# Designs tried in a protein design chat: VHH binders against Outer membrane protein assembly factor BamC (bamC). Part 27

Target 1, 338 residues: Outer membrane protein assembly factor BamC (bamC), of Kangiella koreensis (c7rcp6)
Amino acid sequence: CSWFSAKDGTEDIDDRYMKSQQDLELQVPPNVKQIEVQDRYRVPEGVIITNRNAKGKALSLDPPQLLLVGGDGVREDSEQSHPTVWVRHQDTPFMNYVSRFMMQKNIPVISSTEKQISSDWISDEDEDIFSQYIGSYNLDGQRHKVTLEIIGQNANEVAVQARNTQSQRLVDDKWVTMNTSKTVASQFLNAFLGFYDTERTKEARERILEEGTINVSLGTNSQGQIALIAERDLIAIWEHLPSVLEDLNLSVSDRDQSAGIYYFNVKEPETGFWAWLWGNDETNAKVDMEPGDYQIHLAATTYGVSMTFKDEEGNLLDSNLVTKIYPEFAASFKSRGK
Key: E = the ipSAE of ESMFold2; O = the ipSAE of OpenDDE; V2 = 0.75 times the mean of E and O plus 0.25 times the DockQ between their complexes.

## First folded at step 13 (VHH; framework vhh_6qgx_2)

Design j6 (from f4 with A33V S54R; at its last look DockQ between E and O 0.66; V2 from the best seeds 0.00; counts 0 for: pae E 4.9 > 2)
Fold by ESMFold2, look of step 13:
Structure j6 (fold): chain B 338 residues (1-338), chain A 124 residues (1-124)
Amino acid sequence: as target 1 above (338 residues)
Amino acid sequence: QVQLVESGGGLVQAGGSLRLSCAASGFTFSSYVMAWFRRAPGKEREFVAAISWRGRTTFYTDSVKGRFTISRDHAKNTVSLQMNSLRPEDTAVYYCAADSTGYYFSRPSEYDYWGQGTRVTVSA
């Protein structure tokens, strides 16, 4: 394809991600209520899983009108009349990623502001990656104009909305107006979210390679609460934290990337003669914590990331406890930065 | 031998127009994102405009939106910058640049090839 040959360095990477996405099955079947759950999307090994239901039971029966909200860091805003998600984001102006998406995918742009980018007509002449996100039937003989807009934001999140503003169908070599589609808007939004996630993951990997080891110190978060501090970006810490927990024989029980929270479990220690005999005590937690469920709250700071530990009810852990477990966490992070 | 050669700079009155041109040779022009940057005396290069490898996608810095138009001609291997309604603050050396990746099209450090620049002076 001429499109692939025109993008030297990035085409190998883009093709790998698209092939990997084609190999991935939908984590949740579309006939399960979990599609409506807004707290998860698939990470870190995978990408945002869009409508892959082509391998499922009914290939053409369900248009993809629901945003796939499986995975961390993205949650749907169902209050809006157009497809809208809240995306965890800081540091770089968010619209820079929308601009790069448009440029890299050769999507024509008719207008651009600090909070909105609108496309010109997108049609079946757009052969590359975009057809996989919108679906062939939405582009065969059709063209659409779409807009991505920031409709809200706070310090750690932006609300991104997609609108399908115009649609036409080719009839006898003439473009005839047709109804706009929430499905086209949601597919466009999902295509952008996949690009955004890929770019943030790539930036985190490059940052890790530049900085080497991850050094963690004991300090306070922006609320003055005891916390572990890493002078790395949020995405880098988010991607490494599961491995750190695993090194310490702690089980990740859940995660919420949009809130910046990891949930983990400390198992009951196995002790006594039988545990020693069978070697079961070697999988005990490597930190001195009471058994139970805990939370780690990540927040970006001006100098890095704070990690605040809380119990299962969301109460701050005592400073003595955090100080006691800190050396094991710091040692594990230092090993993982390589 | 890769070359980017800018032309069309000069002195113009405020409110006037200039058309910059950049002739490319020694690489596959149709595989590159093309951009214009500018440098005022004593300042770093700043992004002005970029155009995708197929020419369908363009972006401009805010101060030039609606006044400047970037275009490319694959038959002539040229990139042009039509500059209308020029202001004294547009005075700078304008550089043509090419980037094979397109990842960070507004970031000068990401561009593979650069021209030597053409000076534009806008008098009050």
Scores: ipSAE 0.173, ipTM 0.679, lowest interface PAE 4.9, mean pLDDT 74
Fold by OpenDDE, look of step 13:
Structure j6 (fold): chain B 338 residues (1-338), chain A 124 residues (1-124)
Amino acid sequence: as target 1 above (338 residues)
Amino acid sequence: QVQLVESGGGLVQAGGSLRLSCAASGFTFSSYVMAWFRRAPGKEREFVAAISWRGRTTFYTDSVKGRFTISRDHAKNTVSLQMNSLRPEDTAVYYCAADSTGYYFSRPSEYDYWGQGTRVTVSA
């Protein structure tokens, strides 16, 4: 999903090449157990609308209560009576993001605690907030109060619930109480999650720039497969990996952020008299890999990000090969942090 | 030249009220989140209150909630802090600050401009 719809018609030629390669439906061979994408912390690719609960709700004319899952570390809690998501949180207190959101979006706040922030009246005049996110919900002549609350916490996650606490509509120039709506709450939560994702991504990028060293170790992914483990968050590794590949004279051919996959090519060594004479050792792959196309699958783990290497067909690379290339990758990750 | 000039400080008895004012000049006032910080004797500078660009969003430190009110006047390029029910622990030098980003409004390091401060003393 190329978010960058450049308003101006100049389709950069480079974007066409990336679009053309995305059409190759990698037919997962029949015997490859469909990696249940469900459990993989996906690299944040914008706001993913997860329709998880679409099963069984009667075609309510009401817009589906869709919660947007902000890319990495957000999951819906469908057991709650109000829109609720679990959000991974490690460094910055979660409510700081909520506060920031309220501030940035000019949302009036009635109360703010460590666990709860309540808005004052949000109306249609607040173009920055609801006009972009409410979709089919018409706020014309309406105003709403919403609350974001932490209703649960574990070691790495917080459960955040949105509630529409009050709603009014304008009738004959008077505000009249109307029923609250879970839809309003969901929309608000979605708006926040979008913001949250953006902010997290930004912070991750900043950290990459500030932090000089990424430690990489040889380990296993969640499936027990040999992998390189990078001691950073998924966003950081995702952002850094192209530079590492470049440093190793590997060419990124494609990427799937939603799946956490980088595609890269190992070039054939320039052979020949002229290559020997003029061949810049600088153009050859710095890793001992056979020429061809490969994949790196990124996944969040308890200890960082696993990088699982696969061939063009999607098969795991031999453990020996991964072990062999490990020092070069590790060195590259360490050097660019400076 | 950028200037933030605080006024309104003074001596007040516990339970009393003061209104601080900060006059801003030399920058686009509407482009900044405005805030009040305070520094008590022997303590670090702490966040008191912030107000968004348009004045719609306000935040307060817990100890002043319900007692202090931050406001801004775009016509006059001023930010004010109404302080009610003052307590001895509110004794501090109060500083006005401006932040163009508003991302971390409770962090002093994020603010671009600072006033010289006005002293508030609350007697028991």
Scores: ipSAE 0.453, ipTM 0.809, lowest interface PAE 1.1, mean pLDDT 80
ESMFold2 (binder alone), look of step 13: mean pLDDT 86; pTM 0.881

## First folded at step 15 (VHH; framework vhh_6qgx_2)

Design p1 (from j2 with R107Y E110R; at its last fold request DockQ between E and O 0.65; V2 from the best seeds 0.00; counts 0 for: pae E 4.7 > 2)
Fold by OpenDDE, fold request of step 16:
Structure p1 (fold): chain B 338 residues (1-338), chain A 124 residues (1-124)
Amino acid sequence: as target 1 above (338 residues)
Amino acid sequence: QVQLVESGGGLVQAGGSLRLSCAASGFTFSSYIMAWFRRAPGKEREFVAAISWSGRTTFYTDSVKGRFTISRDHAKNTVSLQMNSLRPEDTAVYYCAADSTGYYFDYPSRYDYWGQGTRVTVSA
C-alpha cells in the first residue's frame, strides 16, 4: 500500500502529460472490408459437442460472472449446477430479504414460499432494473424469469440458489423461447446479494442505535491471539468501529470489508507550543500507541466479534499494548452506544 | 393534507368474504407502495399484504396467502383487500398504509402514512 503521503511538496514536474498530443485516431484503413477472423482453432464441423458427460465445468460461453462474494459471510458453492452461495444469516427468515428485494425493485412475483420466490417476466420495460442487476448483457428484446431458492441451511448459513427458469426473446413482435442462462441467474443473485448486504448493514446500524452500549472485553480470537471482544455481531461492529476510531482521534485510512479489516492511522502528537497549554489536545490520539499505521481485523466469534490489532506490516501487536489500549476502546464503545 | 380512508369493514361469519378499500389523497399515490396491516385485540400491529408501485409485486403474510388479495387502482387512488374464507383469527382493525421507499414493506415503522383503520370481526 504505497502511502503516497502528499506531504512532501515534490511537484511532480513532469508536465509531459500536458504535452501529450492526442495521437491520431486509429483510422481503420478504408480498404479493410471484412476482417476475416480466421479462427485458427475452428472446431471442426460435425463435432457435436454433446454436453453428455462433461466431467469438466461446461465452458459457459457466458462471460464468467464471478458471484460477488462481496462481504464477510458469503461463499460460493461451486458444486451446484446453478449459481449458489452460502450466506451467513441468522435471526430472521432469509426469504424475507428476498421478498423485500423483489418488492423494492418492483420485480413481479409469481410465487412465494418460505423457501422459494419466483419472478414473473422481467423484460425491457424493466430496463432500469436489469441494467442494475444483470449488467452489460444485451438484454434488449429479452425477458427472463428467475427463481431464488433456499437449497440448504445450517446453524449459521443459508444456501441460496438462483435459477433462470425461462427466457424469451422478441422476434418480429413475438416472444420466442430462448435458452436460459446461468449468467442471468448469477447476475440476479448478485443483485440480490448487493441488496442483502446493504439491508443487513442498515439493520446492524439500527440495532446499534437501539441496543445502546457495546460491551468490549479483553479476550482471544479464534486463533488464540489476544483481541478485544465486542458483544455484537460483525456488521454492527464494522459499522460502529469508525465512530470509535474517530472518538479516539484515530484516522481511518482504509477498510476492506471483505476481509474484515480496518486500517487506521495514529497521528503524531502535535508538539506545538500550544500543545502543552492545551493539554487536552482534541487532536491527539487518545490511545497510547506509537504514531503510525495499524490494522484491526474483525472476526465473528462465539461470544461476539474479535478485534485483532496488527501493525502496518500485518504483525500482531504486542499483547501488552493491546491490553493497554483496551480501556480506551472499551470506553469508547460503551459511550457511543448511549 | 395526506389522507388514507379505509372502508368495507364489518361483521362477517367464518368462511365469509369482505372487501376492504382505502382511498388515498394528498400525496402522489403512484409513488408509494401500499399495504394493509391489522391489529387484533391484545396483539401488535402485523403485516397483512403489500403491493408495489406498479402493482406488479404483491406479498402476503403466510396466514392469509391464498385467501386475501391486494390490488390497487391508480386512476382512483385506491388500494383494496379482498378477503375470502375469513377466519375468527382474522378479526382485527385493518389499516391502510403508504410507503415511498418500498424497503422493509413488512415493517410498520417504514410506512409514511396510515389510515384510521376499519374493524373486521369474524364470528365463529
Scores: ipSAE 0.799, ipTM 0.941, lowest interface PAE 0.5, mean pLDDT 81
Fold by ESMFold2, look of step 15:
Structure p1 (fold): chain B 338 residues (1-338), chain A 124 residues (1-124)
Amino acid sequence: as target 1 above (338 residues)
Amino acid sequence: QVQLVESGGGLVQAGGSLRLSCAASGFTFSSYIMAWFRRAPGKEREFVAAISWSGRTTFYTDSVKGRFTISRDHAKNTVSLQMNSLRPEDTAVYYCAADSTGYYFDYPSRYDYWGQGTRVTVSA
């Protein structure tokens, strides 16, 4: 089977689950993760999938929210006797993500195969954060075993099923068998799906950041105003722009991601014989702009991203100035995409 | 200074057993997942086994499942790899590694700390 990555700009969607995952992820240096993304994409694995998670919607993973409707890449299989979803996936062994989920959440595992992972007992005696996903009411005086299994696969999808295989309750200091629960299985499946979506989103973002050379041309934005044009996605340009400004000895003074704006400063030049003698002019701005504060407004377009330059008050810079600074910006962007 | 020291490698006949050990120091051992990787001559490091912070969760690469067992001892700050039913294909330098996050435990580039390695040779 060939595997694809999904392009995904939805890193902000699952804040509740991202926050839990991010606590652990923030300890890892970002540069280490970038190397692993490159390794995954060095070998061609078929066609890039255009279907992706719905952008701009917050995913709710609180019960009873198991599935999303529409082209988000997850669909429920209601014909199964246990909670089952079809997930778009084809670029790596799917069970790797189940394994990572179990490891990350310190879920005890009694068996693992290429198609199935089964937990040992999960109970209220565990200090694992897992209880926040399935609710303490399912664990108080109870314990459960759960299995995740691939029960079907086609070229673009895998069917993953959760089963609550054993359940017990504590009665007079003894564990007594009780009925298994589709609610426990569904919540376990939802916890995994939240983890999976987070990991796929991160992988897609890292690939976007490292994909190809970033070429910038001079053109116009959708309002007909002079702008720099990059034929890359918005997140790639947004994430690279601080480094581009730094290359040009320009200081980022603020940014507003919701509005798509970077604010930067052009400092007064160090000039004259002493700057020449001591080399201090190496820190001067590498663009021919008047000292002061400026803005760059990023907007997604049908062909990429437009970057519109404005002064401190938000007035457009004239086309002569934008044309004059364009070569330095274009050169710096070109060095970033390798 | 963080230190991981492997031991227990050597020459063994196919079908035999070895137990590798890794002594850890210089970090809070119980806060790290531990793993074993191996590198055959001319190849990249490959994942062998990993064990969670508490030791409750373990994973193995498919080629070693049922033959190898990873374990950890928090009192001794030691991770072990019991290798049974060894095959010539298991010949490699085995490395102990530690990672504080548990993300991507099967990728070598994600590990914070590495040992020097111990050689295992399995003769036919």
Scores: ipSAE 0.267, ipTM 0.734, lowest interface PAE 3.7, mean pLDDT 75
ESMFold2 (binder alone), look of step 15: mean pLDDT 86; pTM 0.882
OpenDDE, look of step 15: ipSAE 0.555; ipTM 0.849
ESMFold2, fold request of step 16: ipSAE 0.150, 0.212, 0.196; ipTM 0.674, 0.704, 0.691
ESMFold2 (binder alone), fold request of step 16: mean pLDDT 86, 86, 86; pTM 0.884, 0.883, 0.883
OpenDDE, fold request of step 16: ipSAE 0.707, 0.712; ipTM 0.911, 0.912

Design p2 (from j2 with S31R; at its last fold request DockQ between E and O 0.54; V2 from the best seeds 0.00; counts 0 for: pae E 4.2 > 2)
Fold by ESMFold2, look of step 15:
Structure p2 (fold): chain B 338 residues (1-338), chain A 124 residues (1-124)
Amino acid sequence: as target 1 above (338 residues)
Amino acid sequence: QVQLVESGGGLVQAGGSLRLSCAASGFTFSRYIMAWFRRAPGKEREFVAAISWSGRTTFYTDSVKGRFTISRDHAKNTVSLQMNSLRPEDTAVYYCAADSTGYYFDRPSEYDYWGQGTRVTVSA
């Protein structure tokens, strides 16, 4: 759920009254807010799919997987042989969202049509070029092929179905066929639905953003130390910095406005297929830094603001590290609604 | 300095083929998705193709599916666009672009770095 504001200059009457009316007009409709909250609440942290033959091998409990249904925009179609939901949608071709989901998760795609996208094998045998900061497939010796398909349409609804089309497990260094799983298909569909709602929310947020871009360059502070430079006043950078850190999945741990210091943490990465599928790996840091605690010192300069990076002890980070992380910070400052 | 340099544009007859190339430098190539966009005379910039950081995931705008192929080479830090069965409607300046997130890969506003473009003209 996002709480976006429009420009306040649209009313000619009392400011206090207009703010109250403006807030009501700018609120995300209650149905949208309820849907997003319910979806977040219903998305499980993760599951392990493991089964053994019933004839005496150990069994792990596989929790039942409910489809994400709730609020006015999503309903289950229980008459289908594979997990299927009807989703309220208009205008943009729905499959564009499926394509974005596949791209964002680096899911190998073997076919893509206007109504269907099918993956190749998803397994933990692939090396991910971002493994240190983006999760890899850790499927405990399993691999799966999945398909998302539009199987029906009404005026403002689209029926999307997930199928787990093939599954294998690794036995003695060989891939052996195993039964496909409705649970895997449901989990895949739910991950997509979470992504879809997030993307819709970001698109709405972008429509109402009013602030201009902040361009950041690499330079030096007043003491000649390497720093990021922005041609904006200190208050503007101070207010935007938490959003920039959040965009890069860096946690603000403390701040001291009188000293001009933000403290932030780089956490150990989460990895694995199910963490990645449920979006848990989207919280991993997006910069190449060692895990730990850091500081950003803001100071006014002749032409703007300097941002100097320091370690937990307050020692200056080396210039090579600052140069490496600079592009991600600059991109986040420049972007709005990401 | 970050640079994206396109090459391979030119004049070609309808039905012909052309291969565009984009050399990337000044950033960690493997951590970016790459895309091609184009701007036809008098029109807005439009999405053509995108490729994930691993190269395993590709997407194309409908008008070029089956005719264009995007690829990337991590050893040479290049992304390429093979354009076959060219039509006069493909006439445009083609731009290479890079984005670190890949979240909205078909939106020009999402891309951090852009090349200067290479002109492709397809005669009837």
Scores: ipSAE 0.226, ipTM 0.697, lowest interface PAE 4.1, mean pLDDT 73
Fold by OpenDDE, fold request of step 16:
Structure p2 (fold): chain B 338 residues (1-338), chain A 124 residues (1-124)
Amino acid sequence: as target 1 above (338 residues)
Amino acid sequence: QVQLVESGGGLVQAGGSLRLSCAASGFTFSRYIMAWFRRAPGKEREFVAAISWSGRTTFYTDSVKGRFTISRDHAKNTVSLQMNSLRPEDTAVYYCAADSTGYYFDRPSEYDYWGQGTRVTVSA
């Protein structure tokens, strides 16, 4: 679950946490002999893509390697011998994102094609970079080469596979070949996917700014429930919705990108003596909703993105209420695009 | 004042080599990725090569892979393009460029600073 800080916009709290943990160079005091912490708890090997609908799937005891990529649009290909994911991707060369990733992270590249990019040695010298990608694995005294490759493609998705092609460990000041690890590959893939998600989000935001207007209609979600339908992709709507909520004087309280859920609060109207005079329209909700906490569930549909409204308990809002608030939401979606 | 000054262009026979250099001044060189672009007669400016801030990451357009090498010297604030096995198709004005973001390193529009260019002519 990519936790976004409600206050600071779309910054993935998890990314911050991961970044902050990386910045905290726990300077082990010089005198503390690195206790060979036999990592008894092997971080389970594998990219666990949290599918939103995991109703009933057995709690994999494997620590969910939280693919930072919100469950929507990434699926694991478990049939592959190497870490592989299918990524929802259209209209742009996918490998451009890989290239960007390599560039941004200062990862040396030995080869680059339309289908494959291979790194040069990534070592602890690149600790800042690698630690971000490979997690808690002790890369001390190790170096690895990794490859990202497109191994499949359909109309809407690209299959990307990560491979750890070479690994070495430093022994007596000499690099000695060691076995490659799927874990290393998985971690690298995850790092990339995180980057990819970030980039796609940025692009979506930019597109919204350029296109200026999002058309919203009253319709139904995939379950036949009343919903607002926005004629944009999920990422675009996800990125734009906070602004809409703000425009409507609704307060985002939380968000779950993995689940596609926004949590927002309808404030109690300020009944101050002067509220009527000064038209506190600026502080009161611009929608006719009862004060309280609500949810918006976003889902991709054939026609765009459905926005399903729910109460604090997760119950569907009454159809009449959704119909009632529709004009305000629609207007807001249209106006901020300008 | 920001300045990128290219040098090293000239006439060379097919199969020959040239080394282009770009001297950067007026900005913090280490904060920018550097790239080479080229514009052939009658064509649009196209990406040739880019190098990351640290110099560890390099990318090339497909047509120059294996033939061209981009490098940078932080001490001298220079970026270079070693061009080997030159072809007539490589004939162009070559431009040095700097990008602070490095997000779209293959897009000319993303670069902050440009040199005036140096002409490379490869004869058949």
Scores: ipSAE 0.738, ipTM 0.919, lowest interface PAE 0.6, mean pLDDT 80
ESMFold2 (binder alone), look of step 15: mean pLDDT 87; pTM 0.889
OpenDDE, look of step 15: ipSAE 0.625; ipTM 0.875
ESMFold2, fold request of step 16: ipSAE 0.184, 0.201, 0.224; ipTM 0.673, 0.694, 0.700
ESMFold2 (binder alone), fold request of step 16: mean pLDDT 87, 87, 87; pTM 0.892, 0.892, 0.892
OpenDDE, fold request of step 16: ipSAE 0.698, 0.701; ipTM 0.907, 0.906

Design p3 (from j2 with T101Q E110Q; at its last look DockQ between E and O 0.01; V2 from the best seeds 0.00; counts 0 for: pae O 12.0 > 2, placed apart)
Fold by ESMFold2, look of step 15:
Structure p3 (fold): chain B 338 residues (1-338), chain A 124 residues (1-124)
Amino acid sequence: as target 1 above (338 residues)
Amino acid sequence: QVQLVESGGGLVQAGGSLRLSCAASGFTFSSYIMAWFRRAPGKEREFVAAISWSGRTTFYTDSVKGRFTISRDHAKNTVSLQMNSLRPEDTAVYYCAADSQGYYFDRPSQYDYWGQGTRVTVSA
């Protein structure tokens, strides 16, 4: 019958869960702009400071905005003439996130390709929250065109460059060309990176919640070195590994997501009569490793994800040692590492 | 209650033009992104074009860029697809769709409402 409109019958599991939650909890009136103003002062740890307010300094030169770097999986490329970052990415075409950003923020698009999306005019006079980030450092009555482009790509990383391609100011009801700005490009790139990080975090949490146990096998990485292999995507293993280490009574001492490295510590065992008497042996490391500092290097492979173990100096651990500790790691991954 | 009604399909020779229209009722049109999808015989539905709630942002699949234009009219609650320089591979049933979220605009599973479709046939 023609009375009911229905979706096509092909739904993926992530889409099903998101749609159910979103439809139920997000039925709100069009007051969203007011709510988003209250969030404008949030600055993630380890990122650059941004100026969100334009008050009182009519004649001061604003400093160039620095890119959002130091977050997991993002590093700046200072060799480029325009603001550029390398972003860890693997499973979907990166440009899908750029397209979603443009659509959700109602940014006008003049061209779109597999590697590049270019906006039409964006004005500072827009009252949307996005315009606060891109226009707050420029004269009133300006508009800009910006482009995001993939300028480099490999299996695990994408280089994203922002360019301010055209700028104009309003003079007597007519738009007059003005110089383009790296500050505008950086603001636009930062807005996108914030959106991208939010979307990837949401997707990673949903994958972790929806997928079952993680099976780990002994194998080799892409360079033929002994490694633990998990048949899951890189971000799922990255998010799960701290709970595995905690389950094994190993302390995470540092992490570097752009390099794919976890640093952990094996503590000295509590031994002797007092440890036996008070039952402290349950806090000792559950793997047979010498006390010290170690590294786990994650990389995407054709098998899923490889986990390569190295000592404090970055030398590959002996294959007999890796084989010896493998059963405890595999067991912890299989129990979902709670 | 919710209805999306496509029109404007038909038979046309290669190089010709058609304009598809989709009349929307039973929901707040201005709160939804609109899209066109198509299904050729023996194939799955594929994305053709999408347009944001305000009409400012549009996206097209690569095979139709420069030939197809999506537009919307908030006063008449319609979305249209102007199809120029038609090719035999454009032969399909064309569906309009509406979604309130806009996250995965090129995935059929993301769309809340669908029309019944209008058939377009392009002869070589």
Scores: ipSAE 0.153, ipTM 0.644, lowest interface PAE 4.8, mean pLDDT 74
Fold by OpenDDE, look of step 15:
Structure p3 (fold): chain B 338 residues (1-338), chain A 124 residues (1-124)
Amino acid sequence: as target 1 above (338 residues)
Amino acid sequence: QVQLVESGGGLVQAGGSLRLSCAASGFTFSSYIMAWFRRAPGKEREFVAAISWSGRTTFYTDSVKGRFTISRDHAKNTVSLQMNSLRPEDTAVYYCAADSQGYYFDRPSQYDYWGQGTRVTVSA
């Protein structure tokens, strides 16, 4: 009851709201419409699903909530009592992403600081677009306030924690206070992480376009194994690799973004009676690899992204073979199809 | 339904100017690189220009650099091609295209959606 009384608190809230809105507007270019997260042509979000509730701990009435962690630059902090992730950030302040998220999802912001953004009430009635991301079971006849806060910082990473700070349910056309939920917070964080991943991917692509090329070198992965090293972030390489493989007339058969693995097939050369007559050299693999299935394992390194090649069984390819295919991959990464 | 509708084509004398426009609908415009291609009589479709998602980055084939300018309007979901100093060799059907990936943007095969094209004829 004490929240409603202070005249001084309402003015502060309004000012904070206005400031938050202004800040949000500055962070999003004008006339940019919401980017739909689910685009069939986009690289799926790389997430590692972590179970935050160890088997046996959850006397919670809430359903178990998994936290979605990106394969690159996002990791869960399981030691925290609230949903928390460590996020790598480079040139763009992390809170800009949060601000953009709030804006694009039409989430009302009540306060925004360098380290914390707090929502106003989020409900299924008010935030139809957002409801699909946090689950209808939490919003049906309910409204919630959530906060994203930077609770830690290290070299190039920030710890971001989500909290459900207030919750209400509608009873007889009146909003009444209810218990907050970590599930709501986790869902909110997951929604953000999805957005974050999309934005990062977009930025990575933009950088690739601006720079024009990706330099690839022969090197070693973190385990000392021979690998190709691309001088870009993991997301950029992940998104670019299908095009490279296609350019080399290799077929992507599958991918596991959570594990950072691409699966591709080297086609058998068209050996037919007429292949010599009609066989366009254009369909053969442009790398000297035996026909079969292979894997590329992507991992972030100090120098960029390592691409480790493996056979169908997951064994490392011979170093000589990797060395042999290196020029073709490097050329493809550098090429714009000219 | 996804639609790209080109307009602005026509007959122009050498040295003249045209502005092509492409109206996009049925997809998230901001999520796509937009491009112009052209097909001259008896030739294959060739890349002309592309513009990134944000509009900050533009690409041009060498033959049109300095003469053509690609732009996009997110509010209107349109991409435009300002063509100046037109030459007879610019005669072609011009196509608008959309690509969500942004790699090898000079390759027609990379683009997801295409317009029907608008004819540009440059007379000597």
Scores: ipSAE 0.000, ipTM 0.239, lowest interface PAE 12.0, mean pLDDT 77
ESMFold2 (binder alone), look of step 15: mean pLDDT 87; pTM 0.892

